# Ledger of designs, part 27: VHH binders against Flagellar brake protein YcgR (ycgR)

Target 1, 263 residues: Flagellar brake protein YcgR (ycgR), of Thauera aminoaromatica (c4kar8)
Amino acid sequence: MAELSTPSPASPAPLDGGRGDELEKFTLRGARQILQLLQDLITHRGLITAHTGGGHSFMTAVLKVDEERGRVVLDPSPDPQANRRALAAPRLTCVTQLDGIRIQFPLVGLGEGQDKGRPALFAPLPAEMLRLQRREFYRLQVPLAHELSCLLKAEDLARKPVEVSARVIDIGAGGVAVVVPTGAAEFVIGGTLPACRLALPDGEPIELDLEVRNLNRQTQRNGTEQLRVGLRFAALPRAADTRIQRYIFKTERALNAKARGGL
Below, E stands for the ipSAE of ESMFold2; O stands for the ipSAE of OpenDDE; V2 stands for 0.75 times the mean of E and O plus 0.25 times the DockQ between their complexes.

## First folded at step 4 (VHH)

Design C5 (from na14 with S53W; framework vhh_7n9e_1; at its last look DockQ between E and O 0.29; V2 from the best seeds 0.00; counts 0 for: pae E 2.7 > 2)
Fold by OpenDDE, look of step 5:
Structure C5 (fold): chain B 263 residues (1-263), chain A 119 residues (1-119)
Amino acid sequence: as target 1 above (263 residues)
Amino acid sequence: DVQLVESGGGLVQAGGSLRLSCAASGFTFSSYAMYWGRQAPGKGREWVSGISWGGGSTAYASSVKGRFTISRDNAKNTLYLQMNNLKPEDTALYYCAKQDWYSGEFPYWGQGTQVTVSS
């Protein structure tokens, strides 16, 4: 009777102010790897937030990789002012996600032109791409149709208790990522949000304590900024864990079935 | 360029108090959560405390909870750490840190201010 040693929940690694050295582990520098990742972005039609500096950004996408010329083709902004800022910027910082993994890469030497008669932005291929695989646990991207939400008990700018209904964008055994409107509440990494309520499709909301693990600003397609909040389950009852796992499993199965053409 | 300059460190006896300051420049201070970290001799960097951009939310490491208080003055672009009931184990170089909202990492640190707590 082999005692299945329940893996001790690995203590969340201290928020090690990741020295530049830790990022190196997640940095792709190989030309082939970079090309492949860019191609994957094209295939998945991944939206990219391009930051031009000064707090300005626009939404773009990789349209093409021109290997012969060693350049990437980007979709220009519908806003001429955004394009001007992009062209004037010494560096463009591109941020996106693929399969729940955050991807970041710099572009330098941005120019404008035409690709097949359409306006386009051009830049040399990035010298490096950062692929942040920080997640020890698989996280399911939540289908929009499921409308998962989490009621966050937070504080506003006046330190008054506020309840914020946040959309859940991904979920795993260890936590959730949610999006909230900018200014809806204040958050800090390491902060605890007690007695939150996670709404799953299969029943009553789950009450749980959450810990803020990361904060990111995201720009939506419409140009509106949102705050992405990564939350760890600080205290999760066993019954709740079971429900979450069941939801993840069921959803993954459904998504896989759909991908195979079965639905 | 982001600049963070820590001050207020020094030598203090156990049970004593210090107030650290961090002057921030090169970014919109009021738009970012700010953090304190520390590094003891021979140890890695340790997270100490955080405060939200408006100051409405705060967080503390378990080791300093109840003894340290983080605060900020957005008008002065300054972050503070009030440290009370200091212990020898609090001896460290204390850093002010800003998160990069894009990477989620903490690439921005000051030079630090040394805090030494004698027994």
Scores: ipSAE 0.801, ipTM 0.940, lowest interface PAE 0.5, mean pLDDT 88
Fold by ESMFold2, look of step 5:
Structure C5 (fold): chain B 263 residues (1-263), chain A 119 residues (1-119)
Amino acid sequence: as target 1 above (263 residues)
Amino acid sequence: DVQLVESGGGLVQAGGSLRLSCAASGFTFSSYAMYWGRQAPGKGREWVSGISWGGGSTAYASSVKGRFTISRDNAKNTLYLQMNNLKPEDTALYYCAKQDWYSGEFPYWGQGTQVTVSS
């Protein structure tokens, strides 16, 4: 099973820097599309994390859409402090999932009131909603026997250049995910790693520039910690892209043959 | 309880400089990469800069490269942003942010400090 990564570190957080154009293909701005997506959230009883700022959030849900008044109706928090923070916030950032698809939308102008005699929160319909469909960013889970590695050119705690040989755990058309021991090098989301070298099994390493897209700390079964680093190919020459695609295709065929029958 | 408190904003003339600070508490500061973001009036939030937990790796938005310098002092649990050659388009609310490394999300950020650059 191939793991997919989100395309931008700003998608799940308030930071959306110079990578905002990567999200355009996932952004809904049509009124009918927005209304349908909100109705889907209501129908599936989707739970929403509403971020009010300052590191605070609360759980809510869209109870209904009032098309005539152009408003959404939200479930208030049982915590009065959370409701006060939401009402004071210049923007409420709502994050949820629907059938594994990440959904994010802003609400501004939040107000307090009642809906059919019950307390409720109200806001104008959002002007846009992010619907992140990750299926098109296929990533092959790399078999351990292939021993794929990527030589990363990074810096250590003393800001000295270091080279780190990192095991590749997945690979796709747009990038790789690697694991390194914690403390092997320093990384930051948005940072670039120039002139890294991706080693495929049967050929010379591919020289490529990588950009850090996500960082996750993982604890292995034996208790050791490692860092999972999601890396995007910055600019990939056609020859290198062809080699990567051929590796993925060949490996997929071999894995599918294993799943269908004996080897 | 994660707490991030920004300071050092203000009104400055174009071409001037400011140094922002972010005081951090409630977590092991030296274990996390830290980030600066900003939000201009009527616009969406924008990533500005990031720095790794030991300071060995930094990143900048293209609009601020060469003018802004991110740094940290892990002994003082403080994140900094030195902003030089300021321009009116740098006018924004500046906030610092912390990642949750196990989820990969950014649930923690400060209330911000206002920077206003006059022509």
Scores: ipSAE 0.411, ipTM 0.827, lowest interface PAE 2.7, mean pLDDT 81
Fold by ESMFold2-Fast, scan of step 4:
Structure C5 (fold): chain B 263 residues (1-263), chain A 119 residues (1-119)
Amino acid sequence: as target 1 above (263 residues)
Amino acid sequence: DVQLVESGGGLVQAGGSLRLSCAASGFTFSSYAMYWGRQAPGKGREWVSGISWGGGSTAYASSVKGRFTISRDNAKNTLYLQMNNLKPEDTALYYCAKQDWYSGEFPYWGQGTQVTVSS
């Protein structure tokens, strides 16, 4: 499931797990479930990013599900070259969200034509759709004003223990993403950082073990580099899980209220 | 252009040992964490081990922890995997891998070296 596990540019936080076999439990293969999910995307006017390969993508939407012909009708791109790339691609990887839940599915055999006199793209109904649970894969972007931090226990280049205060940039049920200055410590994917301390606003720092899941370098506008580290919670205690979920829920509600008010 | 060339595989008896090498070129080897992965016929690719750019941090899959040791020689641009107490289940094509720092993906894999463990 390499195509189903490819994150969209609209969701830069990587999925936890990382191997395709771990996503099988979230894959829908029932015809009725697939039809219902596609219909939900139509009802909620879900915007879809369709990846055509080679770093190319375009924005589309499901316009109609034609159950009798076993096909989905998609909104073409206003960019003719994007449509040409899509038609030439052996497979599209479609990524969207519905109520904070990430949805991914492949489309094979794309064609073009008209639906009720308007240009449209057509594809056979997907045989599978990935529907990731909100709890497991949703990531809250941490507001800068919260100054959320995690004290990491790692090793420096000389294998000496070092403590690094890292800024938390996103948080979910399964882990956090943090940023650290390049050179602050050494990290390796799969490595364990024991007894780290996550500072949450609602109490004392939470002591927990973290596993490194991904590493990215980011260049700031002034040319300096930061290292983004994706960290999975290892054996998260129930009390810690409850506090993290409370923080996510409370912050999400506050952000939604602010967005509605426009302040 | 990134080049990764694995060697050291072969046929070995259960309980035996092998040392794999990966010769790296086309990038500053000492600036990147390096990884070993493997793939057995009919199975998905499995991560085996990783080592940080300076060698200060290592990681192992549960299936090999205690039996395999990853190491590197930054002066020689070479990554190693010492495999002890080999089991038939370790039979696979073993790959050296480098992640891309900016994307965080693993687009760089060697051609692999075959390890076959007889019972």
Scores: ipSAE 0.472, ipTM 0.844, lowest interface PAE 2.2, mean pLDDT 82
ESMFold2 (binder alone), look of step 5: mean pLDDT 83; pTM 0.837

Design C50 (from na14 with Q99Y; framework vhh_7n9e_1)
Fold by ESMFold2-Fast, scan of step 4:
Structure C50 (fold): chain B 263 residues (1-263), chain A 119 residues (1-119)
Amino acid sequence: as target 1 above (263 residues)
Amino acid sequence: DVQLVESGGGLVQAGGSLRLSCAASGFTFSSYAMYWGRQAPGKGREWVSGISSGGGSTAYASSVKGRFTISRDNAKNTLYLQMNNLKPEDTALYYCAKYDWYSGEFPYWGQGTQVTVSS
């Protein structure tokens, strides 16, 4: 998306392919919700990047929704080759933003014709639309001075319980990313770590269940390896959610004030 | 090179069962967590299940929890997925996968085995 970039992208779902269990709760399948969202894109004149596969894409927009015929009308590309690729593609993956929210949806069965005497592309209404709210996918980079940690309860390679104190490197409404020494524990993507303890300033550690989303190994300057673990909040109590959001907002505001000073 | 070969798919009626197998070679199978994913036509890849290197920890997508069981036999370098009470929505190409900790991706996928559930 051109206008709004995520300053700290959320960790990807376990399977990168546009659709995972973590994305299901953000997927709209109700006909009224889909129609309303498409209408909102028209009202706000949202620009859409349509991906045709093979690294090819073009800019378009929803011109209208034809509820009677169950179809959307799209603005064709000024590039005839882009339009030919789109018509030949088995599906288009459309990506846009509305008020800072990432919206993604497939279109299948693309055709061409005219709307009010002008060239247009037509497709059946999508059966689903993904709506990813910025705050749920925003990650705050944790300042080193804060020394945030999370005590993880996991298993080692011998299946014995182990507690690992992990440094928190980023945090969002939906989870945290932490670093641990390589070999300290075994993590299974999609697995749940119960009763972990997140240490935030101004209070007792928060006890919560964490789901493993992704794993990355990094080599440090001294030649040792560390493991970066992306963790999702599996069940977040209201009081814990409030404290995490308060920490994020307070830190973000402080960082924004510093950045506005000419960094 | 990592090689993963899936088998056991087929056509089955809703409510039926299938057992998928994945034969692994080219790496020390017993040292890595293993995964099952699936892809239906026109949809992206969906994570289904995961199992730790020793088999002690498992994880499941909410859509299959209680119906599918992942297991492994390290002596045979084989991963299994027992699928019970199959639904038409389970129709997909099923992949065995190994995660790469350095890239943070699943670059090692098999050819897949087709599961078709009729109503």
Scores: ipSAE 0.330, ipTM 0.765, lowest interface PAE 3.5, mean pLDDT 81

Design C51 (from na14 with Q99G; framework vhh_7n9e_1)
Fold by ESMFold2-Fast, scan of step 4:
Structure C51 (fold): chain B 263 residues (1-263), chain A 119 residues (1-119)
Amino acid sequence: as target 1 above (263 residues)
Amino acid sequence: DVQLVESGGGLVQAGGSLRLSCAASGFTFSSYAMYWGRQAPGKGREWVSGISSGGGSTAYASSVKGRFTISRDNAKNTLYLQMNNLKPEDTALYYCAKGDWYSGEFPYWGQGTQVTVSS
């Protein structure tokens, strides 16, 4: 009945796994399925956002699965404080994507050590993994070369109007995830950003009202801190929906062609 | 140590009003968005309202929009919730919360203040 606020499907923020059977049909509990999915993340070099609680997260990756010891090995953050927060956390919530499909899993009992002489984090294999396969949860990872941006209208820390050009990192039918420097503007979960402008390669910027669905302070692999903001399309114009869908499908097609040795 | 102390709850008849307060300490209050949540007996915690660090942006759950008003006084490190036209379904423990709660776990919660609305 009472549902904690769920992050936008457009965001790499975690979903509340305790909410009824809505997410149960997307939850993998079979040992072989879990092992295969983790191995797929290794093979595809999937970047993982690891949430340590309190609004903090860092970028990591699965380095290997140690089946004999029943554990996963993760790439530590270059930020010692991020690693310290992770080790102190009772639970690490890992969020990633594989071929546009959202994947989320918990890790409990994180430890530190070495793998092949290099620092590593390790945790027991997760007992469950969430794999969202519905179209509305599909997220296109935006190619960096596209330089996709969204001009956000917000307030700075002095309550003055500010326009922030934010890099779009993923996009779907329901919204976008963007990255802004920490402190660039004030955000509140549930707040509305009116008349923002999404720049797509094929025309004039699209004017959109966006709702803030989640906020994550993220330490990047290079040690810099950024704020990831998940934004829902609050009122999407019909023409905008069509243009966004065309961009997603065109980009998918181009990525598939490149993977097959095409243009 | 982060501390959040809620107050202002009580028993009120349907249609009545209450003003909740949350006294915050142990962190730089003016640097964080703040939230009100609630939990009815036997149910999960529900987000009610939020306010940005400087107070320039607010948000409300649809169930309370137009009836509740969130505000803050950064000089006093205090968060407020003005609750008008209370309904029996508003009966719950009300909690103050700090920060970006959708990053895996609801962050620091206070002790809660009980609101009971009779019909």
Scores: ipSAE 0.264, ipTM 0.719, lowest interface PAE 3.6, mean pLDDT 81

Design C52 (from na14 with D100E; framework vhh_7n9e_1)
Fold by ESMFold2-Fast, scan of step 4:
Structure C52 (fold): chain B 263 residues (1-263), chain A 119 residues (1-119)
Amino acid sequence: as target 1 above (263 residues)
Amino acid sequence: DVQLVESGGGLVQAGGSLRLSCAASGFTFSSYAMYWGRQAPGKGREWVSGISSGGGSTAYASSVKGRFTISRDNAKNTLYLQMNNLKPEDTALYYCAKQEWYSGEFPYWGQGTQVTVSS
């Protein structure tokens, strides 16, 4: 059946066959542009997933940009262990989204202290920020109200087949990201999950072969952990592709209309 | 800091076997999937194998499937690659690695361990 692609160690499974060098054209390095984007994240109250390395992450937000001291002020995790991991990390990789556009930036030299008498994390302003605007890289954040799920066919610790209903958190032309409880099943990058079922709000579930592309363990606001799994569509039928694209378009349009009071 | 130290490479005749080890520290090894990659002189890097956090799921490049076996010992924070029926084409510097989010990059890898297969 499906042969595994041979991804490089620097890129376990390249997205859309592109190289990391293509990301350079989406990288912001101007101080004004960086400050503006950080302010946009504050204005939109954008939630940020901060990856601390070692497969761990936590939810944060930019509370403030301190231009005088050249720092960003971040909301600390309620989990003290997550904060310790962040402070010990040589770098945080911060990932967020504005209007469906993926934004990623590094923070180095994280410290802790107080802002206006409240606990806060501080880091120097990033020298660069990635703002990924191509359609093939676009990811729709799935509204919780849609209760979009994917039934995954995977294996447990003993290599025994198991079915896991996973919540879809984002979706794009090339795949989905899902969250599963830790320990529900075993996943590995390059592994294939045959005959999974993606449930969209209208119609029958779509049968899909999925390939694992990314894994990350995330600590939520309440201190609980979940496994985030990035999955690529393998051998996507044309009818399924059309239906997924239609869902993305209609949902994005509805969210934009809602933000403008039905305009 | 994340540290990955590979060992077990060497010179071996075609048809021979080697067992590579990777000692990991600086992160919670049992929570993370681990991988082996390789780079031959004058060639690009290529993915070889992967194993899930608990060891229940594995994946292999077509070129090594059936000859190589990946395994892990979470109590010892150690990753292994058993290489059987080695071929001259397997000659490369072998690295263990873990993925970073989104970009799919491997910013943490060791010095590697050299495998040379003579014909």
Scores: ipSAE 0.295, ipTM 0.724, lowest interface PAE 2.8, mean pLDDT 81

Design C53 (from na14 with D100P; framework vhh_7n9e_1)
Fold by ESMFold2-Fast, scan of step 4:
Structure C53 (fold): chain B 263 residues (1-263), chain A 119 residues (1-119)
Amino acid sequence: as target 1 above (263 residues)
Amino acid sequence: DVQLVESGGGLVQAGGSLRLSCAASGFTFSSYAMYWGRQAPGKGREWVSGISSGGGSTAYASSVKGRFTISRDNAKNTLYLQMNNLKPEDTALYYCAKQPWYSGEFPYWGQGTQVTVSS
């Protein structure tokens, strides 16, 4: 099938289902709590990455909650193929952030129709929503102006050592997500990239061993392809951890101040 | 329409070997990293191994390191898993995927091939 250019989502991978017992205390199951959280996503116009399986996802948003019919109304993708994949999927895993808090929920039984004369996707209200405030799950979206980069030590297609300067798109206590041009290096989930160098705005680059946690191919609006790579920090020295946390805190504070009109 | 068809499973004695194959179609196989996962009866899915698009990088679960070898033939759109020194604990349905299992039943498209290791 023809591939259309799609928007670049913020795309943290869904959490492993085997961790359900540990995540129970962060799981909302009350109807009132679920409705309130969905309304918060509407109010803040939270962008949602909806995973349809097989490495496919699309960007959506909750447009409204229909309490009378027990369903949510979602913004369809401008890509018809993404919508067809979503409708064929047995389950969507929706991932978003609200004020730095990771939110994840399933949608089952997706349908298509219209809302106020415009195309829309519909699904029953989720029976549960995960709301994680833990340090390890927080991800700061890195401002483009910061030009944060990570020098990756990997191998090219000919298995020759290569150094790739990758743009950091998000960062948390546990890792970073970066983008690289397709074909720049070989990656495999579970593989280790030794002695990579993370460049923060302040101070010397931080030397880190990184583990590949996820890979997503993205087609940009101009038709070029890029690879989004999720990377986990291996054992992180305390000094490096402190510097990363200072950067996250300082940047989030600055972004919050800017969002409030600059205080 | 992505299709993944696993084969090569069977019944084998502990200490034996099997070679699994995954025939891929419906996408540009050489452009994607590929993975093997498994699911034992009554248990969740477990990631086993991965290989980069060109075959230059591989990764393995600690439980299979040194015993299993993942490889691919991009000209044939085929993924392989060579399994040596099989243990009863390796008994599972084995399936291949374009990405490893994270949550739920997706992202695996293959139906799987059964491996049974007798003690």
Scores: ipSAE 0.119, ipTM 0.625, lowest interface PAE 5.5, mean pLDDT 80

Design C54 (from na14 with D100S; framework vhh_7n9e_1)
Fold by ESMFold2-Fast, scan of step 4:
Parts: C-alpha cells; sequence; structure tokens
Structure C54 (fold): chain B 263 residues (1-263), chain A 119 residues (1-119)
C-alpha cells in the first residue's frame, strides 16, 4: 500500500523503513560507496537533519570521515539539550540532500568528544545509506527574487474559509513546498485544498487541487514560527503540467548560465 | 513525554460499529493534528484518517471513506474514530498518532487497540 506521504529532497522528514522492498533498490551497502557518499556530503557542505526520535531533531553536518577508526565525525548542535537527546537516542535518522537527490542513513552508538580541540559527536560508519535517484524526487529551489506564490484555499481554526498567500520555496514535477505563518490556516496530512492558484511568471495563475503531504514547523532567527507545507498536485491538467515544467527548465538554465558567468 | 492510550476495540460482526478513543497527554493536544493508523497481522502500518488541530479539516484513506468518521474533543484531550459498516478486512490493531513537527512521519504511536471483525 502506498505510504501517506513522500517527502521532498529538502524535507527533514525520514522515509519509513517498513517499505524495505520498495526502497531496497536505492539502498547502498557497499563500504566504498558509503565512504564516497559521506565524503561528497563533506565536499558539498551538506546540512543534515538528524532525527533523535520523539519528534525531536537537530541540524548537523559531517565534518570528517575517520576511515582508520571506522567512524564519522559530526558537528554538535549549539543547543546542549539537543545534544543530550541525541546521545541518549538508540538511533539517529539522518536526512539530507545532494544536488536535489534525497539521502537518508542511520547512525547508532553516538558518542561525544573532541576533534582538534573542538567539541564533536562521533558515530560508527552507517551500514547502509538510502539514495533516491528518481527524477520525480527532483525539486527546483525557487529563487527568492521570483516571488513565486500559491494562494491556498483552506480553513482557519474556527472552520471558516480563508485564503492564504504562501511563498513557494521549491517546486517539482509532482508538487510544491510552501511556507505559511503558523496559525494562518489549518492543515492535515492527506487533506485536499481545492482550487488553489499557483502564480508562475508570465501568465495567468494556474488553478490546482493540492493534497497536503507533509507539515514541518520551523523557528526563524527572529523567533517567528513558520509552517512548511508539502503539497502534491492532484489531477494536474496537461497544459498546467507543461507550464510548470517550462518554468523549472527555464529557471534551471538561467541559474546554470549565471553560475558560469553568463548574462 | 508524549503518551497516547487507545481504547474501544473489540469483537464485532461484519456490518457492525465500534467507536475508538485515544487519550492524549504530555503535550498541548489542541496544537497538533492527530491521526489513526492500523496494522493487520503480517502487514505494514496503514494510515486510516487524520484531523487538523482545531478539527476543521479531516482526511480518510479511500478504503474507509464514507464508513469512518474522525473527531476530537480538545477540552478532553481525546481523539475519536467512529467506525461503521465494519468489514473483515478492517481487522487490525488500531493506533493513534501525534503529528510530528518534522513532517511526513508519526513518531508517537500508542500501544493500540485490537479490532476484530467476524465474517
Amino acid sequence: as target 1 above (263 residues)
Amino acid sequence: DVQLVESGGGLVQAGGSLRLSCAASGFTFSSYAMYWGRQAPGKGREWVSGISSGGGSTAYASSVKGRFTISRDNAKNTLYLQMNNLKPEDTALYYCAKQSWYSGEFPYWGQGTQVTVSS
């Protein structure tokens, strides 16, 4: 049976290990492959969301792979409570992305110490890593300058209809991730938001039915909470699909040209 | 410490009804979406239904839509699942779950309440 939601590559939510047969083809178990992937995360400065269970997580990064001792060195959280929860956890589930590809792996036996005189967390190398290389998991990070928005039709806490203009932070073939202020509207995973309007550059807004796939609350540096909502396109018309794909393609090409010093 | 305690399961004949309850503690119940899931013997966990924090939005798996109704009482910190027109294939251990702040996952599952539907 299909799972309730599949997180975007940028989503902190881990995929369910109970889908072993479906995910087996994407699971790396070779020691050399695991070492190379961890080294790629170091090289590309990949930020990792480490889930400690009980709905708790913290941001970390792989600082070093110690092949001689068979372990990985992680950046501790600036929050001492998060580090204590991590050390007490029987397992961390680590989620990250590399070039739009979702990567997930477990760490067991976390310890603490120092690396070059600085606090560090240590764990044995993972025995397996999940790398989802399917095109449908690719997400374009929407440039802030594009001011891409989606007008969501939802209900407030009093069950009254509301329209919420949400900022689109990523977009792919199957959906978008948006950010809304906490408390602006009610959302539930599996719920349908009918007749929402996605505003793409150059053209009429696209009217879409959207299904809520995931919800994540984030605290910003100013202390304000925002809700990240992952939304799947329900029954996307071909014309709308074409416009979305065209936007993704044109934006990727413009970003690639800019990175190479183009106009 | 999040605690979820399910109750209300039992033996019922096909076509019958049961009402499940989930008593929640250790968190601000009214601030979180809540869910029901189930697991039949030898099968994986299956999502059944969800309800938003204030109760304004609900969702159902296609297999139960029209037969099951999810509801909540925020004053009593209790989640409910009204199950009507039960079928033998609804036989499972039923769990309630709290929305994770980390999205897409239900890390707080209770011990469950057994529902058995005879043919």
Scores: ipSAE 0.301, ipTM 0.762, lowest interface PAE 3.5, mean pLDDT 81

Design C55 (from na14 with D100G; framework vhh_7n9e_1)
Fold by ESMFold2-Fast, scan of step 4:
Structure C55 (fold): chain B 263 residues (1-263), chain A 119 residues (1-119)
Amino acid sequence: as target 1 above (263 residues)
Amino acid sequence: DVQLVESGGGLVQAGGSLRLSCAASGFTFSSYAMYWGRQAPGKGREWVSGISSGGGSTAYASSVKGRFTISRDNAKNTLYLQMNNLKPEDTALYYCAKQGWYSGEFPYWGQGTQVTVSS
C-alpha cells in the first residue's frame, strides 16, 4: 500500500514475496481446487481488496465464475477512478480472508462489461491461488505491559557486530515483529541473525536464529524514526516452540477475558 | 527524486556469465538496503537477492544461491549482481529496488535490464 503503512498478517495488504518460494506449499494450482475456492468466496460473500499497484486498491467481490468462458466476474468499485486504474493495471493482486484463512491470487487481463444488465469486471481464472491457514501466520499483538524483548545480534552501518534490544510488538508460531531505532543495526530481507535471544515471561531467554522477512521504516509524529522488522524463526527446538505457543495461548485467553469482563 | 538505472543485461548461452549494475541517485545510497528482483513474461516479480546498507549481510533466493553474488560500492552509489552458471530459467527482466517504508511492494523498482539465456 502506502509507504508509511506497516502491514500485518491480518491486513488486506499483499504478502511481499521476499520469501515467495516458501509459499509454494500453500499454493493451489489445480483447476478444480481454484474453482471450488472461488465458489467458496461467492457463497460466503467474501470482500476482496484488489491492489492495482502504486499504492492503490479497491474493494470488490467475486460475483460469479463463468466456466464456459473461463473467467471470474467481479463487482466494480463505486469509484470510477478506481475502476480505470484497475483496467489500466497489468495485474491485480487480490487479498481476502475466508474463516480466518488468508487467500491471495493474481488477476491478469482485466476487462469491463455487463453481467445480467449490471456493470461488471471480468478476468481470466487465476492459474494459482495462495491459501494460508490462520494458524500459520496468526500474530498476537504483544501487550506493552509484558515488556517482551528480543536481543538481536546484527551489524551496524560500519559492519561492526552490535547487540540491539528490540521491543517485540507481535508474535506468532512462525516468528516475531520487533521495533528498533533507525540506524541501530543493519538488516536485509532474507538475511540471518544468529543466536538472538527472545525474552518471554516465566523463564530464561530463548536462543534463536532469526531470518529477516520484512522491513518497514516509520516516522513518528515527534520526528523520531523507528524500523519495524519482521523475523522468522529459522529453526525452533521443541521446548522453545512449546513456550512460545503457551505464551500466545495464555495471553490470548487473558486478553479475551479482559475484553469480555470490561477490565 | 529516487532514480535507479539498471544495465549490463544481454544475450548469453547457458553456463555463461553476466554482471548487472544499478546506478542510484536521489537518496543517501549508503543508508538503505538494496535488492535485485526479476520478472519473466507473464509471471510476477520474484525476489532474487538483497544486500544490507553497509554490505555486511547478503541474502539470496534458493534458485540462485551459489551462482549469483550481490555487491555494492557506496562511494559510487552502485549496486551489482554477478551472475554465473546462467540457466534458461534465469531469462527475465532484472530490476533494482531500494528498501522503502513498506516491504510488500518496492516503490523504487527501476526500468530494468533484460537477460536472455539460450541453450
Scores: ipSAE 0.099, ipTM 0.598, lowest interface PAE 5.3, mean pLDDT 79

